# Ledger of designs, part 24: VHH binders against SET domain-containing protein 9 (SETD9)

Target 1, 299 residues: SET domain-containing protein 9 (SETD9), of Homo sapiens (Human) (q8ne22)
Amino acid sequence: MPGRLLRGLWQRWRRYKYRFVPWIALNLSHNPRTLRYVPEESKDKVISDEDVLGTLLKVFQALFLNDFNKQSEILSMLPESVKSKYQDLLAVEHQGVKLLENRHQQQSTFKPEEILYKTLGFSVAQATSSLISAGKGVFVTKGLVPKGAVVSMYPGTVYQKYEPIFFQSIGNPFIFRCLDGVLIDGNDKGISKVVYRSCNGRDRLGPLKMSDSTWLTSEIHNPLAVGQYVNNCSNDRAANVCYQEFDVPAVFPIELKQYLPNIAYSYDKQSPLRCVVLVALRDINQGEELFSNYYTIVS
Key: E = the ipSAE of ESMFold2; O = the ipSAE of OpenDDE; V2 = 0.75 times the mean of E and O plus 0.25 times the DockQ between their complexes.

## First folded at step 14 (VHH; framework vhh_6fv0_2)

Design w2 (from u2 with G102D; at its last look DockQ between E and O 0.47; V2 from the best seeds 0.65)
Fold by ESMFold2, look of step 14:
Structure w2 (fold): chain B 299 residues (1-299), chain A 119 residues (1-119)
Amino acid sequence: as target 1 above (299 residues)
Amino acid sequence: QVQLQESGGGLVQPGGSLRLSCAASGFTFDYYSMNWVRQAPEKGLEWVSAITSEGGDTYYKDSVKGRFTVSRDNAKNTLYLQMNSLKPEDAAQYYCAKYTEDSDYFDYRGQGTQVTVSS
């Protein structure tokens, strides 16, 4: 039954087409006004690195405080000034909020998606795509996304130029190629999952996790880490987000690295960790599916 | 195939010092962050200290900060823990450890070395 195998490969190619940005972007160049073009020599960014960093720190701090009861061992590893800041922040929050009648039975006061909503004014989540053959997609589930907001992160193992990606690249629709040739493997299955988890364990410092591995599971702790399921635009679905590359600065708070959904394949920490965020190109209403472009025609 | 061999434990008086060593084999040692953990009688495992793969950053449980120093020699595949100003509550079986997978417990540890603190 070669027809089933060929249809399986064709379905994988259809999914790959919507995830493989350079090839899909070239095939979709029929309508250049809906495509974001960012050539390698260009330095155009939709928002500043400071705005990306500020948004990630705000969200990650809120997630950390929401799980504060489970952070005691991490707090013991931090300088006293950092510990006191979180204790002060939590004291202010406690005085202003009482969530349930019997609070002693709660381990965490909010789900991560609600923390995202309370922090940024919107939430996103994966669901079946509005495109019939695309499989999963990502939707705005609550609130309104303003133009220029960071709405998602592309998770996965980060490979520098000249690093081997054997092997994991065969038939993998979740490879994201950065403008400078850095690759991110956002596949949450198979060998890609094993590699990410191995790297996460490799870098773990006791209670302190240096990356988020929960995007590989059904209980995601960082609700932004669904970007691998954002489909590319088409003439029938205009883009409303774009990819923006971001290198994590050395100053990044150690206790918040547990929410970064990226980890370097190599042990060489001389290179900064590459992350990719998705940024809103316009206001995006509740219920809309996110669609990205790799190229937007500029100048 | 991963093998971790701890040594350097013994009996010391309060305020004394010991230097623990961990000889590692069966894996590429300089790829991994390494950890020290300890277990007192009838207690669970307690994380003590960690060091990054290149040795650039070190971390300590609050109760040992300023008294313990973790280090590594990647050319010798060896992890160290210098323990100064030892207290009776530091008495435990000490293990070096690494994670292989994202887990809530250590994936690999050796047989350990005993540290006893008494007058």
Scores: ipSAE 0.673, ipTM 0.878, lowest interface PAE 1.2, mean pLDDT 80
Fold by OpenDDE, look of step 14:
Structure w2 (fold): chain B 299 residues (1-299), chain A 119 residues (1-119)
Amino acid sequence: as target 1 above (299 residues)
Amino acid sequence: QVQLQESGGGLVQPGGSLRLSCAASGFTFDYYSMNWVRQAPEKGLEWVSAITSEGGDTYYKDSVKGRFTVSRDNAKNTLYLQMNSLKPEDAAQYYCAKYTEDSDYFDYRGQGTQVTVSS
């Protein structure tokens, strides 16, 4: 009986070490490819904030339109100009589909992954990693990811540098640290899950959800919200994606916030919501696993 | 323990006005977005209005837009709903409520206050 427990612990450790920051730090010398060097002038951005925003808006709008029938209450809260915009978009989409498919008007809701594919030309999903004992990984499931494309978002509760994250950080391999010290807890279990859900409830405005909590479940509404499962690169597996920080602008459509997989722990609403996206460093083919650089060195 | 206590309901004629109040306790009120919901007889719970934690943004159901005004006094831990130009269809039990992500339903609401609109 004791042998099985030890084996289980060992297996857990093997999985944990790939995401355990201290272990990674100690092994950096052995894994030089895990380091990304970024010029100071570039502020660690591979693509512009505008491009990030454009991509997110495109995807989220597509998701919104796909689930339009479920958005009636939200729509009722929006200005008429915004309502009209979405109606126009739907009309155009239906005209395009009618031209292609004479078949039955059941507004077939597509899966979020299919929406992603239709919108960006590729899709991503979680699967068992190709790395032994790494657990879950993220793969390109369909299409070709072009260089510079946003391929995922790192979900989770966002903590300011001064905010306590002690309990949430214990044994948590899903803590992401931004360059300025902001932390994102991407753990979908335990206290992290509870905290995220609590914050989401705190900010909820009737039918308007101010963040996506579905990434905590098996039914993900935002297919990009899987970034916490992207494994780090190794000497054997070169990074094909990198992390990039993005602050959500104040003009972000409120009806689309329901797809943001991040929520601020802080009560200070004056600070923009920090998101982290993963950006492709090269073209990535269908079937490839995503691997990220863990550390960015600003030189 | 989270407590919400609604007051200010009553009987009014069509076109009349009421001001509802909700006293909140047992949680940090100024951290939470708050909501007004109502339930008419033989109808389900209906969302009416919401206000952000700081009171900077307000939202309304279409049927009450221009007639109802939500506000809050964080110093007093109180939520308000000014209801003007009341209609018979506004008659309901009104609740102040806050959400938790544990359910699609309001996790916390008070006992409510009855609003009756009759000629």
Scores: ipSAE 0.872, ipTM 0.953, lowest interface PAE 0.5, mean pLDDT 88
ESMFold2 (binder alone), look of step 14: mean pLDDT 82; pTM 0.824
ESMFold2, look of step 16: ipSAE 0.574; ipTM 0.836
ESMFold2 (binder alone), look of step 16: mean pLDDT 82; pTM 0.822
OpenDDE, look of step 16: ipSAE 0.861; ipTM 0.944

Design w3 (from u2 with T100K; at its last look DockQ between E and O 0.75; V2 from the best seeds 0.69)
Fold by OpenDDE, look of step 14:
Structure w3 (fold): chain B 299 residues (1-299), chain A 119 residues (1-119)
Amino acid sequence: as target 1 above (299 residues)
Amino acid sequence: QVQLQESGGGLVQPGGSLRLSCAASGFTFDYYSMNWVRQAPEKGLEWVSAITSEGGDTYYKDSVKGRFTVSRDNAKNTLYLQMNSLKPEDAAQYYCAKYKEGSDYFDYRGQGTQVTVSS
């Protein structure tokens, strides 16, 4: 009986080693490709914040339109100008579809992955990693990811540097550390899940969800919110994506916040919400697994 | 334990005004967005208004826009709803409410206060 438990623990450990920061740190000398060097002037950005924002807005708007029939309560809370904007967008979309498909107006809601594909020309999803014992990975399921494209978001609760994350960090391989010390807990289980849900409930304004919690479930509304499952690169598997920090601007549409897979642990209006996106370092083909550079060295 | 206690309801004529209050305890009030919801006879629970934790932003159901005003006093752990130009369709049990973890429903609400609008 004790042997099975130990084997289980060992197997579990093997799964976490590719994501576990202390293990990675100890093995950095053996995996030089895990380090990304960026000039100090670039502030670790591969693409502009504007480009990140543009991409996110494009995707989130498409998701919103796809689920428009479920957004009636939210729409009722928005200014008329915003309502009209979405109505116009829907009208254009329907005209385009009518021209292509003579078939029945059932507003067929597409799957989020399909929306992603239609919007960006590619889709990503979780699957079993090609790495032995790594567990889950993220793959390009359809299309071609162009260099510089946002391919994923790192979901989770955002902690400021001064905020305690002690309990959540124990045995948690899904803690992401930003350059300025901000932490994101991307764990979709246990206490991390509870904390995220709690914060989500805290900030909810009636029908307005201020963050996406669906990444904690099997029914993901934001198909980009899978970044915590991107495995680190190795000597055998070169990185094809990198992490990039992004602060959500104050002018971010409130109706689209429901797709943000991040929430602040503490409510501070003065601090922008920190997100982390994954950006393609090269063109990535259909069927390829995403691998990230875990550490960025600013030189 | 989370406690919410509503007050200020009553009988008013159409066009009249009421001010509802909600006393909150058992949680850090100023951390949470708060909501007003109502339930009319033979109708489901309906969202009416919401206010952010700091009171900086307010939101309303379309049917009450321009008539109702939500506010809060975090120092007193109190939520308010000023209701003006009341209509018969506003008659309901009104609740102060907050969301529970993992819930899409207003699990935390008080006993409510009855608002009746009649000639």
Scores: ipSAE 0.734, ipTM 0.892, lowest interface PAE 0.7, mean pLDDT 88
Fold by ESMFold2, look of step 14:
Structure w3 (fold): chain B 299 residues (1-299), chain A 119 residues (1-119)
Amino acid sequence: as target 1 above (299 residues)
Amino acid sequence: QVQLQESGGGLVQPGGSLRLSCAASGFTFDYYSMNWVRQAPEKGLEWVSAITSEGGDTYYKDSVKGRFTVSRDNAKNTLYLQMNSLKPEDAAQYYCAKYKEGSDYFDYRGQGTQVTVSS
């Protein structure tokens, strides 16, 4: 009989139209100003997939070059054309830094947040929310976020709508629901953390990591991977970011997959890895907290 | 309990060939990417080759590309390494391996099988 009970709960779950699990929707006050409506045929996309891809490639490439001296094992697996690309990019960056600093010393590696700033013109980080009792939030710590910029990523294990997420979703406020029913478990604690790490090890190909697990730690390598802590908008705090789904294309550089903060629960070659980015709805100034709309209604 | 059992090593002359096997048990083999690693005397572990869980993609250290071929038979829970054109530098204890989690170290490997290349 446990299978019958779980099936009944799962069917109610499938009917749910909000971006997050049912109990979080029941515990939040209903307010029409905090609802986001999209047509079912809509992809809910503010910017093109090409723009998302271009931004991620630019950031991940900069992170890779920043840590280049520790990438030797990965480089040994890459074609010579790809190796020479990185050598050329590294030479240009070193030359530029030398001209600015006019120094002879070897350049030190930067913190990932500094690389984000150098690459996109802004940085984000988690900190105590400006909302009382909201816990953590995400803030623009440096620079200005222009409208349409990719500002963050929602990390976590990705479940297809037929896969068994039902037990770890109970009491879990970090379950993100994609428009097509794909779920992302962004919880960095408990069984969610264990599952993500297990999948990461499952898919590892020697020195090649197929996903980033550092978002589960205090020393994150992809500074965009803090989206699970972006709080819901309210009457007093309008949303300034929205969620945008992105399927990782087959052409995505394998050496950069180590920065993708998502991994599929089961390996399904027929579906690409789903990622979710957060996109700025307006210019966002330094010091502002990010707010999203948790309640997206598919019409 | 995860168990990996390597076999197929031995003594060969330079230019010779060997085929290594790794029998896996205690886990769902076809869910995991698998790796070959090796250790020469007084050296650390060196990654050699990897293959995806379904066998569709293979990866090799530069020094063995074109000479080694990794494959798997998921019905038999077995990983293989075909080693051709063997060189003295390939002499090592060979292990099949998988990772458990986001560690930079192999968490699971067998007892290994010795490959010796000498004239």
Scores: ipSAE 0.593, ipTM 0.843, lowest interface PAE 1.4, mean pLDDT 81
ESMFold2 (binder alone), look of step 14: mean pLDDT 81; pTM 0.821

Design w4 (from u2 with Y31W; at its last look DockQ between E and O 0.51; V2 from the best seeds 0.65)
Fold by OpenDDE, look of step 14:
Parts: structure tokens; C-alpha cells; sequence
Structure w4 (fold): chain B 299 residues (1-299), chain A 119 residues (1-119)
């Protein structure tokens, strides 16, 4: 009986080693490709914040429109100018579809992945990693990812540097550390899940969800919110994506916040919400697994 | 234990006004967005108004816009709903409520306060 438990633990360890920061740190000398070097002036950004924002808004708007019939209560809370904007967008979309498909107006809601494909020209999804014992990975399922494209978001609860994350960090391979010390807990299980859900409830304004919690479930509304399952690169598997920090601007549309897969642990309105996106370092083909550079060295 | 206690309900004539209060305890009130919800006879629970934790932003159901005003005093752990120009359709049990995630229903609400609008 003890042997099976130990085997299980060992297997579990093997699965987490590719994401476990301490293990990666200890093996950095053996995996030089895990390090990303960026000039100090670039502040660790491959693409501009504007480009990140533009991409996110484009995707989130598309998702919103796809589920427009479910957004009636939210729309009622918005200014008339915003309502009109979405109505206009829908009208244009329907005109375009009518021109292409003579078929019956059942506003067929597309799957989030399909929306992603239609919007960005590619889709990503979780699947079993090509790495032995790595567990889950993220793959390009359709289309071609162009260099510089946002391919995923790292979901989770955001902790400021001064905020305690002790309990959540124990045995948690899904803790992401930003350059300034901000931490994101991307664990979709256990106490991490409970904390995220609690914060989500805390911030909810009636029908307005201020963050996405669906990444904690099997029915993901934001198809980009799978970044915590991107495995680290190795000597055998070169990185094709990198992490990039992004602060959500104050002018971010409130109706689209429901798709943000991050939430602040503490209520500090003075601090922007930190997100982390994954950006393609090269063109990535359909069927390829995403591999990240975990460590960024500012030189 | 989370406690919410509503007060201020009563009988008013159409066009009248009421001010509801909700005393909150058992949690960090100033961290939470708060909501008012109501339930009329033979109707389901419906959202009425919401206010952010700091009170900077307020939101209303369309049917109550311009008539109701939500506010809060974080120092007193109290939520308010000023209701003006009351209509018969506003008659309901009113609850102070907060979300805990996982459902479209409010997990925490008080016993409520009854608002009756009658000539």
C-alpha cells in the first residue's frame, strides 16, 4: 500500500516539475533556453500595451457579441451610447452572415474557441502535453499563430508583493511571479480556487461580473485563459511563447471585465489589475504545443 | 457569521418615499460590493441596485433608474437605498445582499424589509 502512494506522489511530481519554479530554478544551469534576455529599455515587453489591449478588446467584444442574448441585463446597466454601439456591431455581423449563409437565423452561439479562431485566425486549447509526464499542455488547435500575437492569458488571483500568499503557495506549481514581485495564483483547485471564487463574489455588481471564473471549470468562456498550463521550454523543446505583463487600464469596458481571468486579492482600486499574457515569439503552426520562457533576465 | 439586517420598510402611497438601511456585520464590509434585491409576491428574486465597495460607482435596474439611489457608509457598515416616486410595482420584500460566487443567487441576505405601496 505505501508503495502505491509513493508512486503516485512521484508521478505527480513528474507532472509538476515542468511548472514548478523551484525545480526550474535549480535546473537553470542545465536548461539555458529557459531564460529570456530582454533589454532594460524594453521593460520585458515584446509587444506594446496598446497592442495587448487591442487584442483583448477584440476577442472579448467578439465573445460578448456571440453571447449577446445572455447579456441583456448587463446591457441595461450601460449607457445608451454603449448599447447602441453593440447593436450596430450586431447588425453588421448579421448582414455579413446573411450574405454568406442563406440559412435560418438561429443565432447559433459559437464555441469560445471558434470565436477565437474567427477573431484572431487561430485557436488554442488544453490537451495532453507532448512531454512525458507533464500532464496538460496548450496547443494551437486551428490556424496559424503569427509572431507577436497574444496566444493566451495566465489566469488567477493577483497578489501584491506585500500580500501574504503563504498557504496558497504551498505545493502550488501555478504561482507566477512578475518582475515587480506581484504574484498570480493560477491554480484551479483547492484553496486557490476557493480564494478566486470568493474574490469574484466580492466584486460582483448584480449582473455584472468583474472577472471570469469559468477558467476554473470545464466550460471556459474565455478561450485564452489557459496560460497556466503552458509548459516551460527545455533544451529539447524551444520556447515559442513568452510571458508579458499587462496592467488593465481604468477605461477598460466594464461589460467586458467578465472575460478577464484575473482578480485582485485585495481591494485596491488605486492599483491596476495585473494580467499576464503569452505572446508568440515566432509563427506557430497548427498542432504545435506552446512552450514558454519562464525566466526573464533584464540586461 | 455574516449578518445583514434590513430596516426602513413600510406602507407608502404611490409617489411616496422610503429610505432603507442595511446594517452589516461579520465581514469586512468595505471590501465588498453590495446589492439590493427584492422579491414581490409570486415573483422571483430580482436585482435592484448595486454599489462598489468604495461607493464610487452605482448601478440600477432600468425600472428604478432616476428614482432610487444606493449609497453606503463604510464607517458605519451600513448600506442605504433611497426610494423616491414609489410605484405599486415596487412593492416587495427588499434585501441587502452580497455574492459569494457559484450561483446567480445571492448567498447572503438579511431577513428583508417589507415595502408596500398602496393608495
Amino acid sequence: as target 1 above (299 residues)
Amino acid sequence: QVQLQESGGGLVQPGGSLRLSCAASGFTFDWYSMNWVRQAPEKGLEWVSAITSEGGDTYYKDSVKGRFTVSRDNAKNTLYLQMNSLKPEDAAQYYCAKYTEGSDYFDYRGQGTQVTVSS
Scores: ipSAE 0.805, ipTM 0.919, lowest interface PAE 0.5, mean pLDDT 87
Fold by ESMFold2, look of step 14:
Structure w4 (fold): chain B 299 residues (1-299), chain A 119 residues (1-119)
Amino acid sequence: as target 1 above (299 residues)
Amino acid sequence: QVQLQESGGGLVQPGGSLRLSCAASGFTFDWYSMNWVRQAPEKGLEWVSAITSEGGDTYYKDSVKGRFTVSRDNAKNTLYLQMNSLKPEDAAQYYCAKYTEGSDYFDYRGQGTQVTVSS
C-alpha cells in the first residue's frame, strides 16, 4: 500500500519539535467560543469520576459487543481472562435470541446511536442548530436525559500546558481549555485533523487502535463524540449541560480505547489522558438542543 | 527520511529458530509503537506482532503466540523478532513497520527479509 504523503508546514513543524522541547502552548483568548471560562466560584464536577468512568465503560462495552464480528483480531490479542469475559457476554445474548427462537438472526448489529439509546436510555446527534448563525448543534434525538447523565464527550488532540499548539490554534474555534491549562483541539478539519490522525497512528498496535478516529469522519463509531458541536448558551438559550474533566485511569481496558475520542499530543505518559464529558444540568427532553455555559454550574 | 532496514532472515528447518533485526533511522524511534508484518507470495500483508514505544507491552497474532518474541532496543534504534519453533506456514518476507496516520495500512516499512522454512 502507498504511504501518506508527508508534505506541508505541519510536517516541518513536527520535525522542529524534536529540537525545541518543551514547547509553548498558544491560547486562543480572542475567540469566545474556543475558551472555557471557569471562575473561582465555579463547580466543575456534577458527578463523581467513578460515575463518569462507569458510564463510558458501559457504553464502550456495548459498542464493542455490537460490532463483535469485526473485533476478532483484537480479541485474539487479549489476555484469556478478558477474552472469556466477552465470550460469556456474547453467550448470554445468544441465549436470549434462542429463547425468542430467531435462528436466522443470531446477532443483531445496530447503529451506534441505537446502542447509545439501549444503554443509557437516550440518544444524541449533531444537526443544524436552532440558533440561526451557530451552524451545527447537538440534539437529544430519542429518550429523556436525566439530570447528571453523561451526554457527550469533547473529542480531540490533548495538549499539556507546556506543549506547543502552534499552527493548530490559528483561527480555531474548537480549542477547549481545561482548568489546569490542558488544551483539547476538537476541530475535525485542516491541520487539527491531520495532527490527531498522526498521533493515532503513532500509538497504534497492529489491529489495536488506541483512540477513536471516526469522530473525524461521516461514520462516527462513538456517538458521544460530538461535543465540539455543542453550542454555548446565550440570552435566548439557557445552558442545560456543563463540561466536566476527568483523567482516564491507567488500567482502562485496552480493547475499549478505540472509542476514546482523545489522544495525547506527546507520547510522554507522565500525565494521564485527559477527557472532557458533558453532563446534564437538568432533565433534557427529546428534541431539545444541548447548550453549555462558560461556567460549570449545578442547577 | 524514514528508513527501516530488516535483516536476519534465512533458510531454517522446521522447529528451528531465527532472529530478525530492524535498524531504524530518520525519525525518533522511541516515540512510536512498532510492528512486524509478513507477506507470503501473492498474499497481502499479515500483521504478526507489535510492541509499545517503551517496550512495556507486546502483542502477537494467535498463530505465533508463544513461539515469537518481539523486543526493542531504543538506544540502538533497533526492533527485534525472535522466532522459535518455526513452521512452514511462517515462511514469508518479513517487514518492520509503523503507522503515522492511523490508517488500516502501514505508512512506512523497509525492504524486508526473507524467511524460508523447509526440510
Scores: ipSAE 0.598, ipTM 0.851, lowest interface PAE 1.4, mean pLDDT 80
ESMFold2 (binder alone), look of step 14: mean pLDDT 82; pTM 0.834

Design w5 (from u2 with S53D; at its last look DockQ between E and O 0.54; V2 from the best seeds 0.58)
Fold by OpenDDE, look of step 14:
Structure w5 (fold): chain B 299 residues (1-299), chain A 119 residues (1-119)
Amino acid sequence: as target 1 above (299 residues)
Amino acid sequence: QVQLQESGGGLVQPGGSLRLSCAASGFTFDYYSMNWVRQAPEKGLEWVSAITDEGGDTYYKDSVKGRFTVSRDNAKNTLYLQMNSLKPEDAAQYYCAKYTEGSDYFDYRGQGTQVTVSS
């Protein structure tokens, strides 16, 4: 009986080697490919903030339109100009579909992954990693990911540098550290899950959700919100994606915030919400697993 | 323990006005967005209005826009709803409410205050 427990612990430990920051740091000398070198002038950005925002808005708008029938209460809270915009977009979409598919007006809600594919030309999803004992990974399930494309978002509670994350950090392989010390807890279990849900409830305004909490469930509304399961690259598996920080601008559409997989722990709403996206370093084919550079060295 | 206590309801004629209050305790009031919801007889719970934690933004159901005004006094841990030009369709039990842990329902609400609109 003691042997099974030890095996379980060992298996768990093996999973940490691919995600646990301290382990990676200790083994950096053995895995030089895990380091990304970024020129100081580039501020660790592969693509512009504008491009990131554009991509997110495009995807989120598509998701919103796909679920338009469920958005009636949210729409009632929006200015008429915004309502009209979405109505116009829907009209155009329906005209395009009617031209292509004579089939019945059932507003067929597509799966989020299908929306992603239709919008960006590719889809991503979680699956068992190709790495032994790594657990979950993220794969391109359909289409071709072009170089420079946003392929995922790192979900989770965002902590400022001065905010305590002690309890949440214990044994948590899903803590992401930004360059400025901001932390994102991408753990979808335990206390991390509770904290995220609590913050989500705190900020909710009637039908307006200010963040996506579905990434904590099996029914994900934002198909990009799987970045915490992207495994680190190794000597045998080169990175094909990198992390990039993005601050959500104040002008971000409120009706689309429901798709943001991040929420601030802090009550200081004066600070922009920090998101982290994963950006493709090269073209990535269908069926490929995503692997990230874990550390960015600013030189 | 989270406590919400609504008051200020009553009987008014159509076109009349009421001011509802909600006293909050047992949580950090100024950290939370707050909501007013109502339930009419034989109807489900309906969202009416919301206000952000600092009171910077307010939101209303379309049917109450221009008539209702939500406000809060964080120093007093109190939420308010000024209701003007009341209509018969506004008659309901009104609740102060906040969301909890990803619930789609208002898990925390008071006992409510009854608003009756009758000629």
Scores: ipSAE 0.680, ipTM 0.878, lowest interface PAE 0.7, mean pLDDT 87
Fold by ESMFold2, look of step 14:
Structure w5 (fold): chain B 299 residues (1-299), chain A 119 residues (1-119)
Amino acid sequence: as target 1 above (299 residues)
Amino acid sequence: QVQLQESGGGLVQPGGSLRLSCAASGFTFDYYSMNWVRQAPEKGLEWVSAITDEGGDTYYKDSVKGRFTVSRDNAKNTLYLQMNSLKPEDAAQYYCAKYTEGSDYFDYRGQGTQVTVSS
């Protein structure tokens, strides 16, 4: 069944290349009041692109090193300088653990949430929201989130302005609208899931994955990729995070792309991959639920 | 609908060369990263090489680096594998592949092409 819909989407995109615009306008008009929108108060970035990149690289490198003994095929595909870099980083990490724990322990595999905590000093996870009217929410499960920290990422398939968005936009509350009209479909079910998986396979280079598809499963590899479940603020729950857009630079390490929870619907390389991170507006304590100043357009 | 047709296999001596081709149809070939995979008797599938959608980057399994060259001609919807300095361990059925639906699943629809190397 999903192959028929995927074929239809590819055929529509192919035809769309030669007749640009009207289909996208009609599709967006069918679901304008369910789109998530970045508030005007969030138009300026809270932290620099360099800080976002630095945080993602730090977390993704830690996740890669945690799984190092299972990365053998990927490592063999990389230049020797890159492979040596990770072997050196593993040696430094091992020395630090030895000094702190005063042990001869070998490299161990931790759960991704534990790696997040060890790397950033906090972890987050989805759970039943503290709001009666909301289903899932995202909580700080360990540690303290400092103001300005990257706390989460909004996962999903990225659609450029005026690209076709079938069909999956109908009744979909997980469509995020960037300020420039780029859309991210963060729905982990139905057609949205199928489209993301298809794009992930489209770009895959043997063992080398160009995006993270595990956010679609019960066992995610990038623990930041839960942002689609962050609820809006309310009268009783002030916002403590905001959304910040980030374009992935061309120099992003290819072996770390497996942790990016976003993939472009169009395979063209004309535009950088858009990611959206959630950034703390204040210190956030252990046990607190995350609330964004994001709102659904209802008019 | 999707068609992948491999050709160019045969029998060679160690040190010999072969050029494999894969003719693709029924999908937009230039949108996909493409792969070569192989399967020897009684063994699982082994990834061999990959090439990006526009041919800008190529990747190889360590055991074939320097001996194999992957390329593509998007105008002809064709994927190639130039295999030089062939070894007995390269003997296998070779398939052109892409991924669909999810990670870790090869989509290889062709019959493949047999590469045999004298021992």
Scores: ipSAE 0.512, ipTM 0.822, lowest interface PAE 1.9, mean pLDDT 80
ESMFold2 (binder alone), look of step 14: mean pLDDT 81; pTM 0.826

